# VHH binders against DUF1769 family protein (duc2): the designs that were tried, part 4

Target 1, 222 residues: DUF1769 family protein (duc2), of Schizosaccharomyces pombe (q9uua7)
Amino acid sequence: MKCFLICGSKKEPISINGTPNVVKSKYFEGDVKVRLRDYETPDEEYFEQSNDTCSIMIRGRFLPTESTLTADDILFGNQFEKPLRDVLPMGSNLLMKGLQYVDPSIEFDLYCDQPWAFSPFFATMTKMQVSDALLPMEYFEDHSSRRSQMQQQVIRQESSIDPNKYILADFCNPFFNPSTLSISIPYTKMSFSIKNYYNGQPLRYFCKTRDGNVIFAVEFDL

## First folded at step 18 (VHH; from e1 with T99Q)

Design h2
Fold by ESMFold2, fold request of step 25:
Structure h2 (fold): chain B 222 residues (1-222), chain A 120 residues (1-120)
Amino acid sequence: as target 1 above (222 residues)
Amino acid sequence: QLQLVETGGGLVKPGGSLRLSCVVSGFTFSDYYMHWVRQAPGKELEWVSYIKSSGSYTYYEDSVKGRFTISTDNAKNTLYLQMSSLKPEDTAVYYCARQGRDFWSGFDSWGQGTQVTVSS
């Protein structure tokens, strides 16, 4: 497996379990680090404290913009370039309910020609901290009510992003299993094999603005 | 009333040592993540170290790892930073800071700082 950071026109390798990659864009400056528990030299300090199998950790700050960004303006999720309808279960309504149970703010269209699923960044991150200084990209705990509060759009729209504050976010997605090449929906028993689809179509996680500007993407290429 | 008071700063030669103390009052010290941060004149605030409320895990900025040690004495409500092998680049005002429990707050309390100056 290969992993890449896409930022603007640049595509650079990510050293899984290694040093972070710098992200610099119009909207955000910071670092991204990808961890996989069962890949090469694992990050033992992180995985001794965590039960997760995968981590996309994002650290940095959102930059000043012409209009102030809110917590509702940043999205994180998947965009596919080729249809998924031939590999999805026939009960798409049940899949939709399962996804919305796990992340009530998720929005998606999984049956169109270019399927997608996005949620507000500040709602979907498994753990987040805000700080006045750049924190280390190490294991941390989040005991706040952030995730539940950020499910509410009115709260997100009222939450201006302070460019003088740093964030540390950890997206702990339990979906990757290299031996099965499958995507599992957290807190459900639903999973989808991507083995026959991934040839020529890598799995990408995008961080973007609500109006469509990509900030960066993390690409897994098998 | 909530207070954080740093002491122990001063002038020291390169290679020397200092121990900073942060005495807290007005809250239960062990319920919070506590940080040391520093700021040189004209520079951004730089995170140095933090300790979890359990006391079992400490984390350090790379340039101080192996030279600085963060610790607590929960009975005295005191946070420490033992600094050794000091370099001129360590010159800064050092603050102890409390991580806020409200998500958007960041550091919700910190002291007035203590000056550390490393020069020959």
Scores: ipSAE 0.451, ipTM 0.762, lowest interface PAE 2.1, mean pLDDT 84
Fold by OpenDDE, fold request of step 25:
Structure h2 (fold): chain B 222 residues (1-222), chain A 120 residues (1-120)
Amino acid sequence: as target 1 above (222 residues)
Amino acid sequence: QLQLVETGGGLVKPGGSLRLSCVVSGFTFSDYYMHWVRQAPGKELEWVSYIKSSGSYTYYEDSVKGRFTISTDNAKNTLYLQMSSLKPEDTAVYYCARQGRDFWSGFDSWGQGTQVTVSS
């Protein structure tokens, strides 16, 4: 597996469990770090504190724009260049149910020519902190009700993003198995292979504006 | 009433040491992430260190690793920052700050800060 950070026209490798990559975009400046449990040299300090198996950690600040951005204006999720409909079992709702279970705010179309699944950034992040200074990209806990509140669009629209504040976000879950490249269905013994479902194309996590401007992307080449 | 009071700052020569203290009142100290941050003249606020008193994990900015030590005395509701091998670039006002539990609060409580000046 290889991992890359895509920012604008630049594509650079990400060292999994290693040094963060710098993000410099029109909308955001900061860092991205990817962690996988039991992958090469693991980040033991992180995984000693977490039961998660994968993590995309993001820190930094959103930059000033002509108009004030709100929490509703930033999306995070997946988009594919090729259709998935040929590899997805017709009538099977397992994958969709899994997505909705993990992220109730997710919207998706998996049967179009360029399948996508996106959620508001501030809703889909597993853990987030806001601070007045740039915080380290280390394990942290989120004790707020942010995730539940941010499921409501009205709340997102009323939440202006302050360019002077820093964000620390962790998109993490215990469902991904890096060794088998499979995702477990929560609270079940069922799993599905990512390799089989993604039809040989890379898995990309996009951070973008609602208007469709890509801020950055994390790419996994399986 | 929430209150954080920093003390221990002063003037020291390069290579010297200082111990900063932050006395906390109005909340249970151990339930929060506590930070040391600093701001030098004309510079932005810089994170230095934080600790979760309920845990054993401490983190430091790269520039202070091996030189600074963050610790707590829960019985005294006091946060400490032991600074050694001080450098001129460590000159700043040092603040202790509480990480708020509300998502949008950020650092929701600060002290007035204590001045640290490192000069030959």
Scores: ipSAE 0.778, ipTM 0.903, lowest interface PAE 0.6, mean pLDDT 92
Fold by ESMFold2, look of step 18:
Structure h2 (fold): chain B 222 residues (1-222), chain A 120 residues (1-120)
Amino acid sequence: as target 1 above (222 residues)
Amino acid sequence: QLQLVETGGGLVKPGGSLRLSCVVSGFTFSDYYMHWVRQAPGKELEWVSYIKSSGSYTYYEDSVKGRFTISTDNAKNTLYLQMSSLKPEDTAVYYCARQGRDFWSGFDSWGQGTQVTVSS
């Protein structure tokens, strides 16, 4: 498998478990780092402290814009270029509605010509810190109420993004492994492949503005 | 009243050592990430190190790894930064800071800073 950072017109390989890639755009300046458990030279320091299988870690700051961005203006999620409706198992839409119970801010349409699933960046990031200094891209814990509070649109719209503050965010989970396209069942040692359900398309995680301006994307290409 | 007070700064020659202390009151360390940050003249604030809880996590900025050690004495509510093999580029005002529990605040409490000057 190959992993890439897409930023503007550039598509650069990501060294999984390696050095971060630079993001430089109109909206954001910083770094992106991808970690996968059980991949080549694993990041032992990170994965010894974590039960997660993958991590997309994002560090940097949002830049000044003509109007002040709020926490409601940045989205993170998946966008597909080709339909999935002919390869999705029956009940896939019901599964996604069940996921809305876990992430109430996620919105999706899996049955249109370009399927998508997005949630506000500040809501969907598993862990996040705001800082007055550029923090290291290392394992960290987030005990704040940020994730629960950012599920509320009115709170997101009232939360202005300060361009003078740095953000460290980690999008991670213990269940899905994009390297093998497999899902691990919680509290068991079982896992199974979902490769057939991606219709041969690469899996892309986009960070974009609500107006549709892509800031960067992380692509897993099998 | 919540207060953070740094001490231990001074003038030292390259290769020397200093130990900074940050005495806190009004909270206990086990509830927070505690940071050392520094600011050289005319430069942006630079993160140096942090420690979480009872010391289960310590992290260092790359240029200070192997030279600086962050630690706590929870009985005295004191944060330390042991600095060794000091270099002129370590010259800065050093602050201890607490990571805020409110997401947007960043560092919500700061000391007044202590000057470290590394010069021959």
Scores: ipSAE 0.470, ipTM 0.772, lowest interface PAE 2.0, mean pLDDT 84
Fold by ESMFold2, fold request of step 25:
Structure h2 (fold): chain B 222 residues (1-222), chain A 120 residues (1-120)
Amino acid sequence: as target 1 above (222 residues)
Amino acid sequence: QLQLVETGGGLVKPGGSLRLSCVVSGFTFSDYYMHWVRQAPGKELEWVSYIKSSGSYTYYEDSVKGRFTISTDNAKNTLYLQMSSLKPEDTAVYYCARQGRDFWSGFDSWGQGTQVTVSS
């Protein structure tokens, strides 16, 4: 598996479990780090403290813009150019319930010709904290009410992003099995293989503004 | 009344050592993530180290790893930073800070800072 950071016109490899990659764009400056449990050079310090199998960790700050950005203006998720309906597991109601249980603010259409799934960045990150200085890109815990509060669009729209503050965010879950290259669905025994997903389109996680400007993307390609 | 008070700064030659102390009152600091941060003149705040209270984990910025040691005395509500092999680059005002539980606040409590100057 190969992993890449896409930012503007640049596409550079990500060393999984390695040093972070720099992100610099009109909207955000910082770092991205990708971790997979039991992959090549493991990050044992991170995974000894966590039950998660994967992590996309994002650190940095959102930059000043002509219009003040709010927590509702930043989205994180997937956009596909080719249909996925032939490779997705059956049991569509359970699949939808599993996704929405993990991320209640997710919106998606996985069965159309150009599937997509996006959620507000400040709601979908599994863990996140704000600070006055750049924090280390290491394991951390989030005991705040952020996820529950950011599920509500009104609260997101009222939450202005302060460009003088730094964030540390971790998009992580225990559902990816790196030994079988599969993703399990919560509360079911269903899973699907990342290998079966590769039908000429890599898996990309986009961070973008609500009006469509891509800030960066993390790409997984077989 | 919540307070954080740093002491132990001073002038020291390169290679020397200092121990900073941060005495806290108004909260039980063992329930919080506690940080040391520093600011050199005209520069942005730099994170130095934190200790995960209740979990006994410590983390350090790469440039201080192996030279600085963060620790706590929960009975005295005191946070320490033992600094050794000091370099001119370590010159800064050092603050102890508490990680806020309100998401947007960042560090929600700070001390007044203590000056550390490393110079020949």
Scores: ipSAE 0.437, ipTM 0.764, lowest interface PAE 2.2, mean pLDDT 85
Fold by ESMFold2, look of step 22:
Structure h2 (fold): chain B 222 residues (1-222), chain A 120 residues (1-120)
Amino acid sequence: as target 1 above (222 residues)
Amino acid sequence: QLQLVETGGGLVKPGGSLRLSCVVSGFTFSDYYMHWVRQAPGKELEWVSYIKSSGSYTYYEDSVKGRFTISTDNAKNTLYLQMSSLKPEDTAVYYCARQGRDFWSGFDSWGQGTQVTVSS
């Protein structure tokens, strides 16, 4: 497996479990580190403390823009290039209910020709910290009420992003199992494979503005 | 009343040692990430180290690893930074700071700082 950071016109390889990659764009500057459990040279210090299978860790700051961005303006998620309906469970309320239970702010269309699933960045990140200085990209805990607060659109719209603050975010989503290339549905016994979808095509996690401007993307070339 | 007070700064020659102390009051010290941050004149704030004593987690900025040691004495409600093998580039005002639990605040409490000057 190969992993890439896409930022503007640049596409740079990411060393999984290795050194972070720099991201510098109109909207954000910082770096990204990708970790996968039980992959090549594992990050044992991180995975000794975490039970998740993957981590996309994002560190940096959002930059000043003409209009102030709010927590409602930044989305994180997936865009698929091929239908998933052949590998999903038959359409069911359990699938949608499971996704929304884990992340009530998620929006998606998984049964169309180009499936997608996006959630507000500040809601979907498993852990986040805000700081006045650049923090190390190490395991951390998040005891704030951020996730519960950011589920509410009104609160997100009222939360201006301060370009003078740094963030450290860790996306530890149970939807992705890199060892089996499968997506698991929490609190159900259902999982599905996306291996055949990605034959010759990448899996991408986008960070974008709500109006569609890509800030960066993390790409897995499977 | 929440308060953080740094002491222990001073003038030392290269290769010398200092121990900074940060006495805190008004909160349960062990429940928070506590940081040392420094700022040289005309430079951006530079993170130095943090500790969370409940999990025994300590971390250091690369340039101070092996030379600086962060620690706590929870009975005295005090954060320490033991600095050894000091270099002129360590010259700065050193602050202790508390990581806030209000997500948007970042570091929500700071001391007034203590000056460390390393000069021959």
Scores: ipSAE 0.460, ipTM 0.768, lowest interface PAE 2.0, mean pLDDT 84

Design h2
Fold by OpenDDE, fold request of step 25:
Structure h2 (fold): chain B 222 residues (1-222), chain A 120 residues (1-120)
Amino acid sequence: as target 1 above (222 residues)
Amino acid sequence: QLQLVETGGGLVKPGGSLRLSCVVSGFTFSDYYMHWVRQAPGKELEWVSYIKSSGSYTYYEDSVKGRFTISTDNAKNTLYLQMSSLKPEDTAVYYCARQGRDFWSGFDSWGQGTQVTVSS
């Protein structure tokens, strides 16, 4: 498996469990770090504290824009270049329900020509912290009510993003098994091998504005 | 009423040591992420270190790793920053800050800061 950071026209490799990659974009400046459990040189310090198996950690600040950005203006999720409808297994509805359960704010269309699934960034991140200084990209816990509050669009729209504040975000879950390349359906005993359904398309996680401007993307290529 | 009071700053020679203290009142600091941050002249606020709860996990800025140690004394409700092998670039006002639990609060409580000056 290979991992890449895409920022603008630049594509650079990500060292899984290694040094963060720098993000420099019109909308955001910061760092991205990808962690996978039991992958090459593991980040034991992180995973001894977490039951998760995969993590995309993001830190930095949103930059000033012509218009004030709100929490509703930033999305995070997946986009595919080619259809998945011909390779999606029977029972994929259960997977979709699982996704919605984990992330109630998620919207998706997996049967169109360019399948997608996106959620508000500030809602879908598993953990987030806001700070007045740039924090280390290490394991942390989120004790705020952010995730629940950010499920409400009105709250997101009323939440202006302060460009002088820094964020630390962790998009993490226990559902992916890097060793078997399998995904567990959330809150079920079922799992499936992604390798069996891999159609050559990389998996990309996009951070973008609601208007469709890509801030950065993390690409996983099997 | 929340209060954080930093002490222990001063003038030291390069290679010297200082121990900063932050006495907390109005809350149980062990329930929070507690940070040391610093602001050098003409520079922006810089994160230095943080600790939470039992202190099992501590993190440091790369420039201070191996030289600084963050710790707590629950009985005294005090956060410490032991600084050794001090360098001129460590010169700054050092603040004790609490990570707020409200998402947008950021560092929601600060002390007045204590000046650390490292100079030959």
Scores: ipSAE 0.813, ipTM 0.916, lowest interface PAE 0.6, mean pLDDT 93
Fold by ESMFold2, look of step 19:
Structure h2 (fold): chain B 222 residues (1-222), chain A 120 residues (1-120)
Amino acid sequence: as target 1 above (222 residues)
Amino acid sequence: QLQLVETGGGLVKPGGSLRLSCVVSGFTFSDYYMHWVRQAPGKELEWVSYIKSSGSYTYYEDSVKGRFTISTDNAKNTLYLQMSSLKPEDTAVYYCARQGRDFWSGFDSWGQGTQVTVSS
């Protein structure tokens, strides 16, 4: 498997379990690091403290913009160019319920011709921390009520993003299986395989503004 | 009354050692991540190290790794930074800080700072 960071017109390889990649865009400056538990040289320090199989860790700050950004203005998720319905269970309410159980703020349409799934960045990140200084991209715990609060749109719209603060975010879960290249739905036996995109449609996680401007994407390609 | 009080700063020669202390009161110390941060004159605030007050999780900035050790004494509600192999670039005011539980606040409580000067 190969992993890439897409930022603007640039696409550069990500060293999985290695050094972070720089993100520099109109909206955000910082770093992205990808970890997989059972891949090549593992990040033992991280995975000794976590039961997750993967991690997309994002560190940095949102930059000043003409209109002040709120926590409702940043989305994180997937956008596909080709259908997924031949790979996914057909029309299953269990798939949809499982996805919403894992991420209550997610919105999606996975069975159309151009599938998508997005959630507010400040709601969907598994762990997130704000600080006055740049923190290391290492394992951390989230002791705040952020996730429960950010599920509510009115609270997100009231939460102005302070460009003088640094953010450390970790999008992680135990559901991505790197040995089978599949994503499992919790409390079901359902999963879908990203190996069906070999030499085709890669799996991409986008960070974008609500009005559609892509900040960066992390791409997994077989 | 919430207080964080740093002590232990001073003048030391390169290669020397110093131990900073931060005595806390007014909150349950073990419930929070505690940080050491520093600021040299004219420079931005630089994160140095943090610890969960239980002592099980510690992390360090790359430039101090192997030279500095963060620790706690929960019975005394005290945070420590043991510094060794000090270099002139370690010269700064050192602060202890509490990671806030309110998501947007960042560090929500600070000490007054203690000056560390590394000079021949």
Scores: ipSAE 0.460, ipTM 0.764, lowest interface PAE 2.0, mean pLDDT 84
Fold by OpenDDE, look of step 18:
Structure h2 (fold): chain B 222 residues (1-222), chain A 120 residues (1-120)
Amino acid sequence: as target 1 above (222 residues)
Amino acid sequence: QLQLVETGGGLVKPGGSLRLSCVVSGFTFSDYYMHWVRQAPGKELEWVSYIKSSGSYTYYEDSVKGRFTISTDNAKNTLYLQMSSLKPEDTAVYYCARQGRDFWSGFDSWGQGTQVTVSS
């Protein structure tokens, strides 16, 4: 497995469990770090504190724009280049339902030519902190009320992003098994092998504006 | 009324040690993340360390790891930063700050800061 950071026209390798990669865009400046459990050079400190198996950690600040960005304006999720409708396994609906339980704000279309699943950034992150200084890429606890608040679109729309504040976000879960390249369906005993169904296309996590401007993407090539 | 008061700053030579204190009033450390941050002249605010007392989690900026120790005395409502092997680049105003419980608040309470100067 290889991992890459895509920012604009630049594509650079990500060292899994290694040094963060710098993100510089017109919308955001910061860093991204990808962690996987039981991968070549383990991050023992992180995973000793968590039962998660995968993590995309993001830190930095959103930059000033012509119009004030709100929490509703930033999305995070997946988009595929090729259709999946012909290769979707039985149980895909169950998988998506499971994801909806974990992230009630997720929206998706898996049957279009470029399938996608996106959530508001500030809702879908597993853990987040806002700070007045750039925080390190370490394990931390989430604010208990953040996700519940950010699940409400009205609240997101009323929440302006302060460009003078920094965010630390962790998109992490225990569902992905890097060793078997499988995804466990939440609250079930079922799992899917992504290797059998990704149809030769990479898995990309996009951070983008709601208007469709890509801030950065993390690409996993199996 | 919430109040944070830093003390312990001063002038020290390279290799020296200082212990900063932050006495808080109006709240207890329980369930709060407490931070030390610093700002050098003409530089951005830099995070140094934080502690979560309830979970006994401590974290440090890479540049201070092994040299600085953050701790709390809940009975005294005091946050500490023990600094050793000080370097000129550690020169800054040091602030203690409380992580707010509201997500968007960030650091919701600050002290006035204490000056640390490391110079030969």
Scores: ipSAE 0.814, ipTM 0.909, lowest interface PAE 0.6, mean pLDDT 92
Fold by OpenDDE, look of step 19:
Structure h2 (fold): chain B 222 residues (1-222), chain A 120 residues (1-120)
Amino acid sequence: as target 1 above (222 residues)
Amino acid sequence: QLQLVETGGGLVKPGGSLRLSCVVSGFTFSDYYMHWVRQAPGKELEWVSYIKSSGSYTYYEDSVKGRFTISTDNAKNTLYLQMSSLKPEDTAVYYCARQGRDFWSGFDSWGQGTQVTVSS
């Protein structure tokens, strides 16, 4: 499996469990680090503290724009270039229910020509911290009520993003098995190999504005 | 009331050592991330180190790894930063800060800072 960071026209390899990759875009400056449990060059420090198996950690700050960005204006999720409707496993309804269970703010269309699933960035991140200085990309705990609050669109719309603040975000979960390349479907007892459903297209996690401007993407190629 | 008071700063030669202290009142360390940050003239606020007291985890920015040590004495309500092998680029005002639990608060409490000057 290969991992890449896409930022604008630039595509560069990500070393899983390695040093962070720099993100420099119109909307954001910071770093991204991808971690997988029991993968090459293990990150023992992180995974000794977490039961998660995969992590996309993001740090940095959102840059000033002509209009003030709110928490509702940044999305994070997946988009595919090709349809999935012909390769989706039996029980896709359960998959969708699982996604909604894990992230109630998620919106998706998995049956269109370019399937997508996106949530507000500030709602879907498993853990987040805001600080006045750039924090290290290490394991951290989130003790805030951010996730519950950010599930409310009105609250997101009323929450302006301060470009002088830094964020540390961790998109992490225990559902991916790096060894078998399988995913356990949340809220179910089902699991499936992503290899069987890969259909020759990479898995991409996009951070983008609601208006459709891509800030960066993390690409996984099997 | 919450209060943080830094001490221990001063003038030191390159290669020297200093120990900064931050005495806190109004709260306990156990449930907070405590940070040392610094700001040099004309530069942005730079994170230096933090400690999660509940788990005794410590982290450092790369430039100070191996030279600085963060610690706490809960009995004394004091956060420490032991600095060794100091360099001119370490010159800055050093602040201790508490990371708030409110998501948007960032560092919700700061000291007044203590000046550290490393010069020949």
Scores: ipSAE 0.652, ipTM 0.847, lowest interface PAE 0.8, mean pLDDT 92
Fold by OpenDDE, look of step 22:
Structure h2 (fold): chain B 222 residues (1-222), chain A 120 residues (1-120)
Amino acid sequence: as target 1 above (222 residues)
Amino acid sequence: QLQLVETGGGLVKPGGSLRLSCVVSGFTFSDYYMHWVRQAPGKELEWVSYIKSSGSYTYYEDSVKGRFTISTDNAKNTLYLQMSSLKPEDTAVYYCARQGRDFWSGFDSWGQGTQVTVSS
C-alpha cells in the first residue's frame, strides 16, 4: 500500500507513521500525518493510547480569504473518479449504514458517476483542538462538545474560522481500515471487505471548500 | 477571577538554567491542559510545552526536548518550566496559557509573560 498527499498539482508520497507532510495551499498551511496500526514502523506511542486502526492527523491554520470562512465552508470526505454502482449491489446497504454510523453528518451519493461522501470538516473530525500556536501532532483527547455542536448547520454557519488560530485535528477510526479496505461492524468481530467495490481506483480523502475547491487530499493506493 | 502570573525570567549565560513559574488563580489544573509558549522578537508565537491536567502526559517542542521540563504543583497552584542548557535562541518572552475546554476558545487565558534572555 502507498499513501500520497495531493496539493494542487503536486503529489508526493506520505510515509505512513512517519514524519508529517507539509500542506501548502491557498486556503490552508500546515501538516498532515497518516498513521496506521500494525503497519511498518509502527507508531506505538499513538496506538497504545488509541483503539483506532487509522488516523489522518491535520494541523495548521486556514488562511485569510476575501470572505470569512465559517465551519460550514470546509468539507472532508471521499470522492471517486469512477462509478461504483455496478459493483455495489450486495454490500451497499451495509456500507451506507456504516458510513452513517461513523459520521451522522455525512452526506453521500454512491450511485452517481463520481461517487462521493462528505461531511463538514469540523463535524467529522474525531478530535479537534484550536490553539494560538502550532501544537505537536501527538495523541490528544478532545473533551469538548464540538462534534455535537458542529452537527448543527446553523452553528457551523455562525462559527467563523479565525485565520490567526491553529487547529489540530484527528480523523481517526476504529471501524474502517483503509489499508485493508474493510469495515468492522461495531461491537462485533465481524468485518466487511469493500475491496472489490472500489473497482481498482484509489481511495482519496479530500479536504475542500463547500464550493468545490480542493485544499488537499490524502490518497491510499493498494 | 481568573489569573495567570509568570515569574522566574531573567538574564542567563548560555548553558545556564532558569525555572519559570506560573501561579494560577480562579481555576484548578486538574481540569485543563496547560501550555508554555514563547515569542522572540520579530518571530511568531512558538509552542514550547504542555502538560495534561492529570500530569501524566507532557509534550515538548523538538528544540527543547531534553532541556526543558514542564510540571505542576497542585498544592501551590503553580505551573513550572525548568529550563536547562539554555541557548541564545531560547531568548523570548515566555507565557503560560490555559487550553480552553471549548475547542473554539483556544488558549483562553494568558499570563503577562516573563522575559528570558540568554546571552554571553
Scores: ipSAE 0.817, ipTM 0.915, lowest interface PAE 0.6, mean pLDDT 92

